VH-VL binders against q9c0h5r722to879. Designs and how they scored, part 26

Target 1, 158 residues: q9c0h5r722to879
Amino acid sequence: WSSESIKKPMIVTSDRHVKKEACELFKLIQMYMGDRRAKADPLHVALEVATKGWSVQGLRDELYIQLCRQTTENFRLESLARGWELMAICLAFFPPTPKFHSYLEGYIYRHMDPVNDTKGVAISTYAKYCYHKLQKAALTGAKKGLKKPNVEEIRHAK
Key: E = the ipSAE of ESMFold2; O = the ipSAE of OpenDDE; V2 = 0.75 times the mean of E and O plus 0.25 times the DockQ between their complexes.

## First folded at step 15 (VH-VL; framework fv_anetumab)

Design y2 (at its last look DockQ between E and O 0.64; V2 from the best seeds 0.00; counts 0 for: pae E 2.9 > 2)
Fold by OpenDDE, look of step 15:
Structure y2 (fold): chain C 158 residues (1-158), chain A 121 residues (1-121), chain B 111 residues (1-111)
Amino acid sequence: as target 1 above (158 residues)
Amino acid sequence: QVELVQSGAEVKKPGESLKISCKGSGYSFTYYWIGWVRQAPGKGLEWMGIIWPSDSYTRYSPSFQGQVTISADKSISTAYLQWSSLKASDTAMYYCARISLYRTYGAFDIWGQGTLVTVSS
Amino acid sequence: DIALTQPASVSGSPGQSITISCTGTSSDVGGYNYVHWYQQHPGKAPKLMIYDVSNRPSGVSNRFSGSKSGNTASLTISGLQAEDEADYYCSSYTSSDTLFVFGGGTKLTVL
């Protein structure tokens, strides 16, 4: 977990667009998690995050690794819960690449142990939910069609 | 013990409908994709489609799209493959298989014993 | 079109090592990295022998190994035994509409 913004993508890329979007994406993630002042309500912030991951395939793994970062050693319980929630939301719209699947799966799987639960946040419950969504999303693929994610879909993805 | 048990052999005539089953046990049925694979006599394996039992989301091979229907009843951990109108060319062994996405990506790690479907006049 | 090509047949004597090749034509970068191998004895269901190119499931003999070079995956069976006589299929996940593709199969005969 970091309270500071990232200056470069967590995953090495040569794509300038991904580089730029990665930094912006991290800020949005922080906004949704409550670690950064948000310019919009959480639902719309989540929509923006999901839309970015949906529309830019090269950003998906970056998105998930950023979420892993922000849910690791995060002692802010509300922030932590929101991080996992956002992960679940994103998994409703697109999976990571097959290459990154094992990493994300392992990360989620490790957090399914109730030993990770705190008084305020049942991380294991979030993780189990995300695990299930990840397994489905892996073979479902990204949301198909020309219609981008909408607020209603975000709401139902929680 | 993790296993998939399929329904028994079927002998049908062209034009008849058929629904065969695949029951999972020994694992959380709703956490794994189930796939169907066809094997014509003396031929190789052909992927037909998959289903997510939790909500019955399906994907089909382009070759089998519209030719068969895959469904599931998660309450009894059972997946189904059905035809509305069988053809002689549907004669084959049909396997259901669990797809593992844990530490692997897309491997059929558990197989049913197969259901032989014979369609002849 | 995504296709996996295998030799129709291979043979070897007991104790020998044999290799079965699986060559992909897919341009899908993500798909061909996930090659799996299945063994099928006559009248039996396929059995997963190798997943993700080179990993063995629990219970599979260490005589079976997998590798990949370029667009060709290979299954190697060392110390060939009579019970190894079977059909072997390679398979791959793809991100296309055809999520899974199988090779044509290879009949292994133990002489």
Scores: ipSAE 0.888, ipTM 0.938, lowest interface PAE 0.5, mean pLDDT 94
Fold by ESMFold2, look of step 15:
Structure y2 (fold): chain C 158 residues (1-158), chain A 121 residues (1-121), chain B 111 residues (1-111)
Amino acid sequence: as target 1 above (158 residues)
Amino acid sequence: QVELVQSGAEVKKPGESLKISCKGSGYSFTYYWIGWVRQAPGKGLEWMGIIWPSDSYTRYSPSFQGQVTISADKSISTAYLQWSSLKASDTAMYYCARISLYRTYGAFDIWGQGTLVTVSS
Amino acid sequence: DIALTQPASVSGSPGQSITISCTGTSSDVGGYNYVHWYQQHPGKAPKLMIYDVSNRPSGVSNRFSGSKSGNTASLTISGLQAEDEADYYCSSYTSSDTLFVFGGGTKLTVL
């Protein structure tokens, strides 16, 4: 977990657009989780995060690594819960790449054990839901067609 | 025990419709993709399509898109494969199979016993 | 669908080791470790023997092993036994629109 901005993406990339978008994405994730001040309500912040991951294929693995980072050793319980919630939301719209799948699946799987639950946050419940979403998303692929994420789909996923 | 049990063999004439079934038991049916695999007499395996039973989302192999319909009824843990108008070339063994959860793409770990469909005049 | 290439048949004597190859491309066998092997006896459903290149499901003999080099995956059966006589299929995830591909199958004959 970090309360600070990042200056470079967590995944090594040579794509200048991906580098820039990764830093902005981290700010949006912090905003959704309540760790950074936001002008937009959480629902529209989640929409922007999901839309960026859906639209920019090179950003998807980075997005999930950032969520893993922000849900690891996070002692701000409301922030922790919202981090897992945002992961579940994004998994409704796009998977990680096949090469990254094992990392994210392993991360989620390890958190499905109730031993990881903290007072006020049932991490294992969120993780089970994310696992279900990941399994579907992996073989569905990204929703690259005519349908980008919208507010009503975000409400449903939340 | 974890199993997939398919409906019995069918003998049909060209032009008839058919819907065959695959019932899962012993596991959480909505947590796994179910796929359908065709095997023509003396031939190899061809995957036809997959369904996510929780919401009935389907994805078809390009070779079978528009040729069959895959559906599911999660309330009875059952997936279906359906033809609106059978052809003689549809004569084959049809298997349903479950995709494994062990960090993998496309490993079919549990198979139904198969449904033989014979289409002849 | 583009099929993975397997030899049509292989044979071996009891006690020997045999290897069945499965050749694809960088978009499937070469690009990912999602290669699986199935055994099918006559009149029976396929059975998963190896998944993700080299992992054995519970209950599968350690005489079966898998490996991959470049665009070619291999299934090796050591200590060949009569019950190993069957058809063997590989399959792989592919990044193409087809999602999965099967090999054409290999008939193993135990002499």
Scores: ipSAE 0.384, ipTM 0.785, lowest interface PAE 2.9, mean pLDDT 86
ESMFold2 (binder alone), look of step 15: mean pLDDT 91; pTM 0.938

Design y3 (at its last look DockQ between E and O 0.54; V2 from the best seeds 0.00; counts 0 for: pae O 5.7 > 2)
Fold by OpenDDE, look of step 15:
Structure y3 (fold): chain C 158 residues (1-158), chain A 121 residues (1-121), chain B 111 residues (1-111)
Amino acid sequence: as target 1 above (158 residues)
Amino acid sequence: QVELVQSGAEVKKPGESLKISCKGSGYSFTYYWIGWVRQAPGKGLEWMGIIWPSDSYTRYSPSFQGQVTISADKSISTAYLQWSSLKASDTAMYYCARISLYRDYGAFDIWGQGTLVTVSS
Amino acid sequence: DIALTQPASVSGSPGQSITISCTGTSSDVGSYNYVHWYQQHPGKAPKLMIYDVSNRPSGVSNRFSGSKSGNTASLTISGLQAEDEADYYCSSYTSSDTLFVFGGGTKLTVL
């Protein structure tokens, strides 16, 4: 977990667009988690995050690794819960790439152990939910069609 | 012990309906996809479809879409394969199998013992 | 058409090494390292022998190994034993509507 912004993508890339979007994406993640001042309500912030991951395939692994970062050693319980929630939301719309799947799967699986639960936050429950979403998304792929994610879909993905 | 146990052999006539079962044990049934695979006598393996037991989300092979129905009851860790109207060509061994967690798009790592379905007039 | 092609049969003597090939006919087959191998004895259910091209599940003999080159995956059985006589199927995930495809199977005879 970091309270500071990232200056470069966590995953090495040569794509300038991905580089730029990665930094912005991290800010959005922080906004949703409550670690940064939000420019919009959480639902719309989540929509923006999900839309970016949905529309830009090259950003998906970056998105998930950022979420892993922000849910690791995060002592802010509300922030932590929101991080996992956002992960679940994103998984409802798109999976990571096959290359990154094993990493994310392992990460989620490890957090399914109740030993990770803290007072007031059942991380294991979030992880289990994310695990199901990941497994489903892996075989179904990203949301199909031309229509972008919408607020209602975000709401139902929570 | 992780295992899938399938229902017994079936002998049916054309036109009859049938529902066979696959019960998982020794693991969390809701964490794994269950697939069905057909094997006609003396023939190879054919993927039919898969189901996510927690919400009964299904995917079918195009060859089996509309021909069979895959369902699950997660409360009893059981998956089902059913026909509304059997044909002689449905005569085959049917296997259920669990998809592994090695990677995405995992392999079938645990198999049921198979259910032989014989359809003849 | 999405298909995996295997030789109909292969044979070898005890102690020898044999290889079974599995060739994808579509770009969607084997595009990733998602080729698996199953062993099936007569009247028995298939058993996973190799997953993701070259990995062995727990309990599978180290005599079984897998590799891939281009669109062709290969299962190699070293130190051939009588109990290895079985049908072997390769399988792969595909990005098409046919999520999983099996090869036609290879009958291995131990002479």
Scores: ipSAE 0.020, ipTM 0.641, lowest interface PAE 5.7, mean pLDDT 90
Fold by ESMFold2, look of step 15:
Structure y3 (fold): chain C 158 residues (1-158), chain A 121 residues (1-121), chain B 111 residues (1-111)
Amino acid sequence: as target 1 above (158 residues)
Amino acid sequence: QVELVQSGAEVKKPGESLKISCKGSGYSFTYYWIGWVRQAPGKGLEWMGIIWPSDSYTRYSPSFQGQVTISADKSISTAYLQWSSLKASDTAMYYCARISLYRDYGAFDIWGQGTLVTVSS
Amino acid sequence: DIALTQPASVSGSPGQSITISCTGTSSDVGSYNYVHWYQQHPGKAPKLMIYDVSNRPSGVSNRFSGSKSGNTASLTISGLQAEDEADYYCSSYTSSDTLFVFGGGTKLTVL
């Protein structure tokens, strides 16, 4: 987890457009999680994150690595919960690349055991939901259309 | 005891409709894609399409798009393959199979026993 | 159209090692390590023997091994036994709209 900005993407890339978008994406993730000041409500921030990952395919793996970073060793309970929620939201719209699938699958899978739950945050419930979304997304052939996510529905599953 | 159990063999005439079934047990049915695979007599394997049973989202192999319908009823852990009008060329063995994305990517890891469909004049 | 090329048949004597090839393209076998091998005895359903090039599912003999070089994957069966006589199919994930592709199959005869 970090409260600071990043100056370059987590994944090495030679694409300058992807590099710039990766830094902006991290700010949006921090805004959704409550670790950076946000002018828009959380639903609109989540929509912006999902729209960027959906439309800029070169950002998808970077987006998921940033979410893994921000949910690892994150002791800010509301931030941690929002991080997992944002991962579930994004997985409803697009998968990681096939080459990155195993990494993300393993990350989510190891959090599905209730032993990983922290006081006040049921990580395993979020992880189960993310796992189900990941598995469907992996073989979905066409991009889903973008609609406003139902964040309240996701919270009840957790 | 993860298994897929298919409906019994069928002998049909051209022009008849048919719906065959594949029932999963021993695992979380809605957590895996189910695929259908055709094997014509003496020939190899051809994947036909896949379904996500949780919401019945389907994706078809280009060769089979519009030729068959794949569906599921998650309440009874069952997937289906159906034809509206059979042809003699539909004579084949039809398998359902579970597609795993756990620690692999797209392996057909559990297969049904097959349903022989014979369509003759 | 996309296809994986396998020899139509191979044969070997008991105790021998044999190898079955599966040649694809840079869009499937060459790009991804998602090559799988299936064994099919006559009248039976296929059985997954090797996944992701070289991994064995639980319960599959270590006499079965897999590898890949470039656009060609290989299944090797060592210590050949009569029960190994079957058809063998490879499959691969592909980056095209086809999603999956199977090889044409290889009939293994144990002499």
Scores: ipSAE 0.592, ipTM 0.832, lowest interface PAE 1.6, mean pLDDT 86
ESMFold2 (binder alone), look of step 15: mean pLDDT 91; pTM 0.938

Design y4 (at its last look DockQ between E and O 0.65; V2 from the best seeds 0.00; counts 0 for: pae E 3.3 > 2)
Fold by OpenDDE, look of step 15:
Structure y4 (fold): chain C 158 residues (1-158), chain A 121 residues (1-121), chain B 111 residues (1-111)
Amino acid sequence: as target 1 above (158 residues)
Amino acid sequence: QVELVQSGAEVKKPGESLKISCKGSGYSFTYYWIGWVRQAPGKGLEWMGIIWPSDSYTRYSPSFQGQVTISADKSISTAYLQWSSLKASDTAMYYCARISLYRTYGAFDIWGQGTLVTVSS
Amino acid sequence: DIALTQPASVSGSPGQSITISCTGTSSDVGSYNYVHWYQQHPGKAPKLMIYDVSNRPSGVSNRFSGSKSGNTASLTISGLQAEDEADYYCQSYTSSDTLFVFGGGTKLTVL
């Protein structure tokens, strides 16, 4: 977990667009988690995050690794919970790439142990939910069609 | 013990409908994709489709799209494969199998024993 | 469309090592990194022998191994035994509407 913004993508990329979007994406993640001042309500912030991951395939792994970062050693319980929630939301719209699947799966799986639960936040429950979503998303693929994610879909993904 | 148990052999005539079943046990049925695989006599394995039992989301092989219907009842950990109108060419062994995503897109790690469907006049 | 090509048949004597190849023709190179192998005895359901190119499920003999080079995955059976006589299928994943593809199968005869 970091309270500071990232200056470069966590995953090495040569794509300038991804580089730029990665930094912005991290800020949005922080906004949703409550670690940064939000420019919009959480639902719309989540929509923006989901839309970026949905529309830019090259950003998906970056998105998930950022979420892993922000849910690791995060002592802010509300922030932590929201991080996992955002992960679940994103998994409703797109999976990670095949290359990153194992990493994300392992990460989620490790957090399914109730030992990770803290007072007031059942991380294991979030992780189980994300695990289920990941398994489905892996073969479902990204949301199909031309219509972008919408607020209602975000709400339903929570 | 993790297993898939399929319904018994079927002998049908062309034009008849059929629904065969695959019941899972020994694991969380709703956490795994179930796939159906056809094997015509003396032929190889053909993927037909998959279902996510939790919400019954399905995907079909293009070759089987519209030809069969895959469904599931998660309350009894059972997946189904059905035909509205059988053809002689549907004569085959049909397997259900659990898909385990080891790294990414998984393998069929648990198989049913198969259901033989014979369609003849 | 992605296709997996296997030899129709291979044979070997007890104690020998044999290799079955599975060659993909798909332009989707990424998907071919996930090749699995199944063994099927006559009248029996297939059994997963190798997953993700080179991994063995629990309970599978260490005589079975998998590898990949380029667009060709290979199943190697060492110390061939009579019980190894079966059909072997490779399988892969695709990002297309055809999510799963099986090879044509290889009949292994133990002489």
Scores: ipSAE 0.792, ipTM 0.909, lowest interface PAE 0.7, mean pLDDT 93
Fold by ESMFold2, look of step 15:
Structure y4 (fold): chain C 158 residues (1-158), chain A 121 residues (1-121), chain B 111 residues (1-111)
Amino acid sequence: as target 1 above (158 residues)
Amino acid sequence: QVELVQSGAEVKKPGESLKISCKGSGYSFTYYWIGWVRQAPGKGLEWMGIIWPSDSYTRYSPSFQGQVTISADKSISTAYLQWSSLKASDTAMYYCARISLYRTYGAFDIWGQGTLVTVSS
Amino acid sequence: DIALTQPASVSGSPGQSITISCTGTSSDVGSYNYVHWYQQHPGKAPKLMIYDVSNRPSGVSNRFSGSKSGNTASLTISGLQAEDEADYYCQSYTSSDTLFVFGGGTKLTVL
């Protein structure tokens, strides 16, 4: 977990656009989790996060790694819950690449045991839901078509 | 034990409809994809399509799109493969299989025993 | 249509080791370690023998092993036994529109 901005992506890349987008993505994740001030309500912040991951394929693994970072050793319980919630929302729209599937699956699986629950946050329940979403997303792929995610789809994924 | 049990062999005539079944047991049925695989007499394995039983989302191999319908009833842990009008060329063995993404990426890890479908006049 | 190339047949004597090849492209076999192997006896369903190139499911003999080099995956059976006589299929998983690709199969004959 970090309360600070990042200056470079978690995944090494030579793409300058991806580097910039990764830093902006981290800010949006912090905003959704309540760790950074936001003018937009959480639903619209989640929409922007999901839209970036959906539209920018090279950002997907970075997005999930950032979520893993922000849900690891996070002692702010509402922030922790919102981080897992955002992971579930994003998995409704796109999977990680096959290269990173087993990493994310392992991370989620490790949290499915109730021994990982904290007072006030049932991490295992969120993890089970994310696991189910991940398995479907892996063989569905990213939602296809000309339409980006919209507010109603985000509300249903939540 | 984890298993997939398929409905029995079928002998049909061209033009008839058919729906065969695949029942899963011993595992959480809605947590895995089910795929259907065809094997024509003396030929290899061809995947036909997959279904996510939790919401019945389906995806078909291009070779089989529009030729068959895959469905599921999650309340009884059962997937189905159906034809509206059989052809002689549909004569084959049909397998259902579970597709694993848990520490086994994209393998067909559990197979049903197969349903032999024979279509002849 | 089969995109992964396997030899049509292979043979060996009891006790020998044999290797079955499975050649694809950089976009399936070469780029990912998601190649799996199945054994199918006549009239029976396929059985998963090797997954993710080199791992054995529980209950599969350690006589079966797998490896990959470049765009070619290999299944090796050591200490060949009569019951190993079967058809063997490789299969790749990709996240492309193809999704799954099966090899054409290899008939193993134990002499």
Scores: ipSAE 0.334, ipTM 0.761, lowest interface PAE 3.3, mean pLDDT 86
ESMFold2 (binder alone), look of step 15: mean pLDDT 91; pTM 0.935

Design y5 (at its last look DockQ between E and O 0.65; V2 from the best seeds 0.00; counts 0 for: pae E 4.8 > 2)
Fold by ESMFold2, look of step 15:
Structure y5 (fold): chain C 158 residues (1-158), chain A 121 residues (1-121), chain B 111 residues (1-111)
Amino acid sequence: as target 1 above (158 residues)
Amino acid sequence: QVELVQSGAEVKKPGESLKISCKGSGYSFTYYWIGWVRQAPGKGLEWMGIIWPSDSYTRYSPSFQGQVTISADKSISTAYLQWSSLKASDTAMYYCARISMYRTYGAFDIWGQGTLVTVSS
Amino acid sequence: DIALTQPASVSGSPGQSITISCTGTSSDVGSYNYVHWYQQHPGKAPKLMIYDVSNRPSGVSNRFSGSKSGNTASLTISGLQAEDEADYYCSSYTSSDTLFVFGGGTKLTVL
């Protein structure tokens, strides 16, 4: 977990566009989790995150790694819960690439045991939702359609 | 322990409807895809379609789109394959199978015993 | 559409090793590890023997092994036994509209 901004992506990339988007993505994740001030409500912040991952395929693995980072050793309970919630929301729209499937699956799987639950946060429940969505998305790929994710789909994800 | 048990053999005439079943046990039914596979007499395996039982989302092989209906009733851990009007060419063995994406990429890891469908005048 | 090519038949004597090939393209075999192998005895359902090219499910004999080179995956059966006589199918998972493809099958005869 970090309260700081990042200046470069967590995954090595030669694409300047991806590098810029990775830094902005981290700010949006922090905003959704309540670790950075936001003027937009949580639904619209989640929409922006999901739209970036849906539209920018090269950003998907970075997005999930940032979520893993922000849910690891995070002692702010509301932030922790929102981080897992955001992971579940994104998995409704797109999977990680095949290269990172096993990594993300392993991360989620390790959190499905109730022994990992913290006071006030049922991590195992969130992890089970994420696992379920990952299994579907991994086989079907990113959600098909000609239009970006919308607010109704985000609201329905919970 | 993990099983898929299919309904029994069927003998039908052209034009009749049919619905065959595949019941899963010993695992969390809604956490795995179920697929249907056809094997004509003396021929190889052809996948027909898949269903995600949790929400009944389906995908069909292009060769079978519009030819059959795949459905599920998650409350009884059962998937179905239906024809509205059978043809003689539908004579085949039909298998259901569980498809896993857990530490694998689309393996048909558990198979039902098969349902023989015979369609003749 | 895209088919995985297997020999129609292969034969071997008890105790020998045999190999069954499954040839496709870079899109279904060469670039990804999504090839699986199934054994089917007459009148019985297929059984998963090898998944993701080289992994063996629990309960499958270590006489069965898998590998790939280029666009060809291979199933090898060592110490051939009479009960290995069956049809063998390879398959590939894809993320395209076809999702899955099976090879045509190989009949293994134990002489």
Scores: ipSAE 0.138, ipTM 0.718, lowest interface PAE 4.8, mean pLDDT 85
Fold by OpenDDE, look of step 15:
Structure y5 (fold): chain C 158 residues (1-158), chain A 121 residues (1-121), chain B 111 residues (1-111)
Amino acid sequence: as target 1 above (158 residues)
Amino acid sequence: QVELVQSGAEVKKPGESLKISCKGSGYSFTYYWIGWVRQAPGKGLEWMGIIWPSDSYTRYSPSFQGQVTISADKSISTAYLQWSSLKASDTAMYYCARISMYRTYGAFDIWGQGTLVTVSS
Amino acid sequence: DIALTQPASVSGSPGQSITISCTGTSSDVGSYNYVHWYQQHPGKAPKLMIYDVSNRPSGVSNRFSGSKSGNTASLTISGLQAEDEADYYCSSYTSSDTLFVFGGGTKLTVL
C-alpha cells in the first residue's frame, strides 16, 4: 500500500498511452479506496476505473497489480475493504491476461485464509468473492459488445 | 475424493429427446467450470461447451451451438447435457469434466466416467 | 481456426523414450502457450497428464514431461512401460469462439 501516487506503471510497458493511463488509474483507485480526495462519488470513480480496464486491454494487468499493491499491507481497514471491492467490480467486466492470471489467482487465494481477517473487515470473504469472479471471468472474457460499463452494472458488481 | 459421476448408457432412436447428467462431489461445485466433451466411436475428443454452475452461464463450441443444451443444478452439484431431437450422428461417448485454472484458463483435470449414447433406428 | 496436429501413431520398446508432437497452426500465439496433454486408455476417460506445457498434476509419473518449441509442443515419455500404451491428446485454450481445441490424438504402442 502506498499513499503516494505512482510516477510510472508497475508493469514495464513501452506503450505511451498505457504509461499515462496507468498513473491516472492509480489515482482513481486511491480515490475509490478513500486514500485520495475524490472528484466524484465512489460509484462513478469505480465506473471510470472499470471503463478504463475494459476499453484498454493493455491496462488490465496494470490495474490488477495496482489493486494488489493497494490491498497489501494496508492498515486502513476501510481503504482495504474498498480495494477488494474494486477488484471484484473489475473482475465482473474483464479478466487479467492469461499471463497475469496465475499471479492474481495466487494473490487472491492467499487472502482467502481467515487469518487475514481484521476487526470489522472480513478480507477472506472479499477474497473468496474475487476468486469466484476471477474463475468465471477467465472463461467468460471481457464484457462483450460496444456498450460501455454503466453505473447500474457497477452497482450490481459490488 | 473429487469425482464426477455421469448417468448411465442411453439407447435411443432418432428424433427422441435425451438429457444426461454429471454429478460432482468432493469439491465446491460452484467454483469450477464444467465442460462437456464428445467422442464419436473410434474418433478423437471434441469440446462441446462449458457451464458455470453458480449462475448457469454457458458457452458453446460453434459446432454444437444450437445442437445441444447445457444446464446445471447447483443445489445438487449436477450438470446436464440434453438434446431435443437426437440424430444417428449423435452416437458417441460423452464426458463431463471439471476445468481447473492452473496458470491459464483451462485444463480438464477431473473427468466423469463417460456416458455412452447410442442412436439407431 | 486453431488446429492442433498430432502424429497418428508412435511406438517404442519398454525402457525407451518416445516423444509425441503437437503442432499448432493458430495465429494466436498467446493461446498456444497453454498446451495440455491427456492420456486415454481404451474404454476409459481421459486423464490429465500435463498442463501448461510442462507441469504435472499430482499423481502423474515423472516419466511424463512436456516441452514446447515454437509452435510445437511435445510430450515425452521416458522409461516406456506397457501401461503407457494409450491414446494421447494435446489440447489448448483459445481466445476464439472455440475456447478449447484438441489434437487428433496419437496412438502409442508399446512393442
Scores: ipSAE 0.699, ipTM 0.884, lowest interface PAE 0.8, mean pLDDT 93
ESMFold2 (binder alone), look of step 15: mean pLDDT 91; pTM 0.938

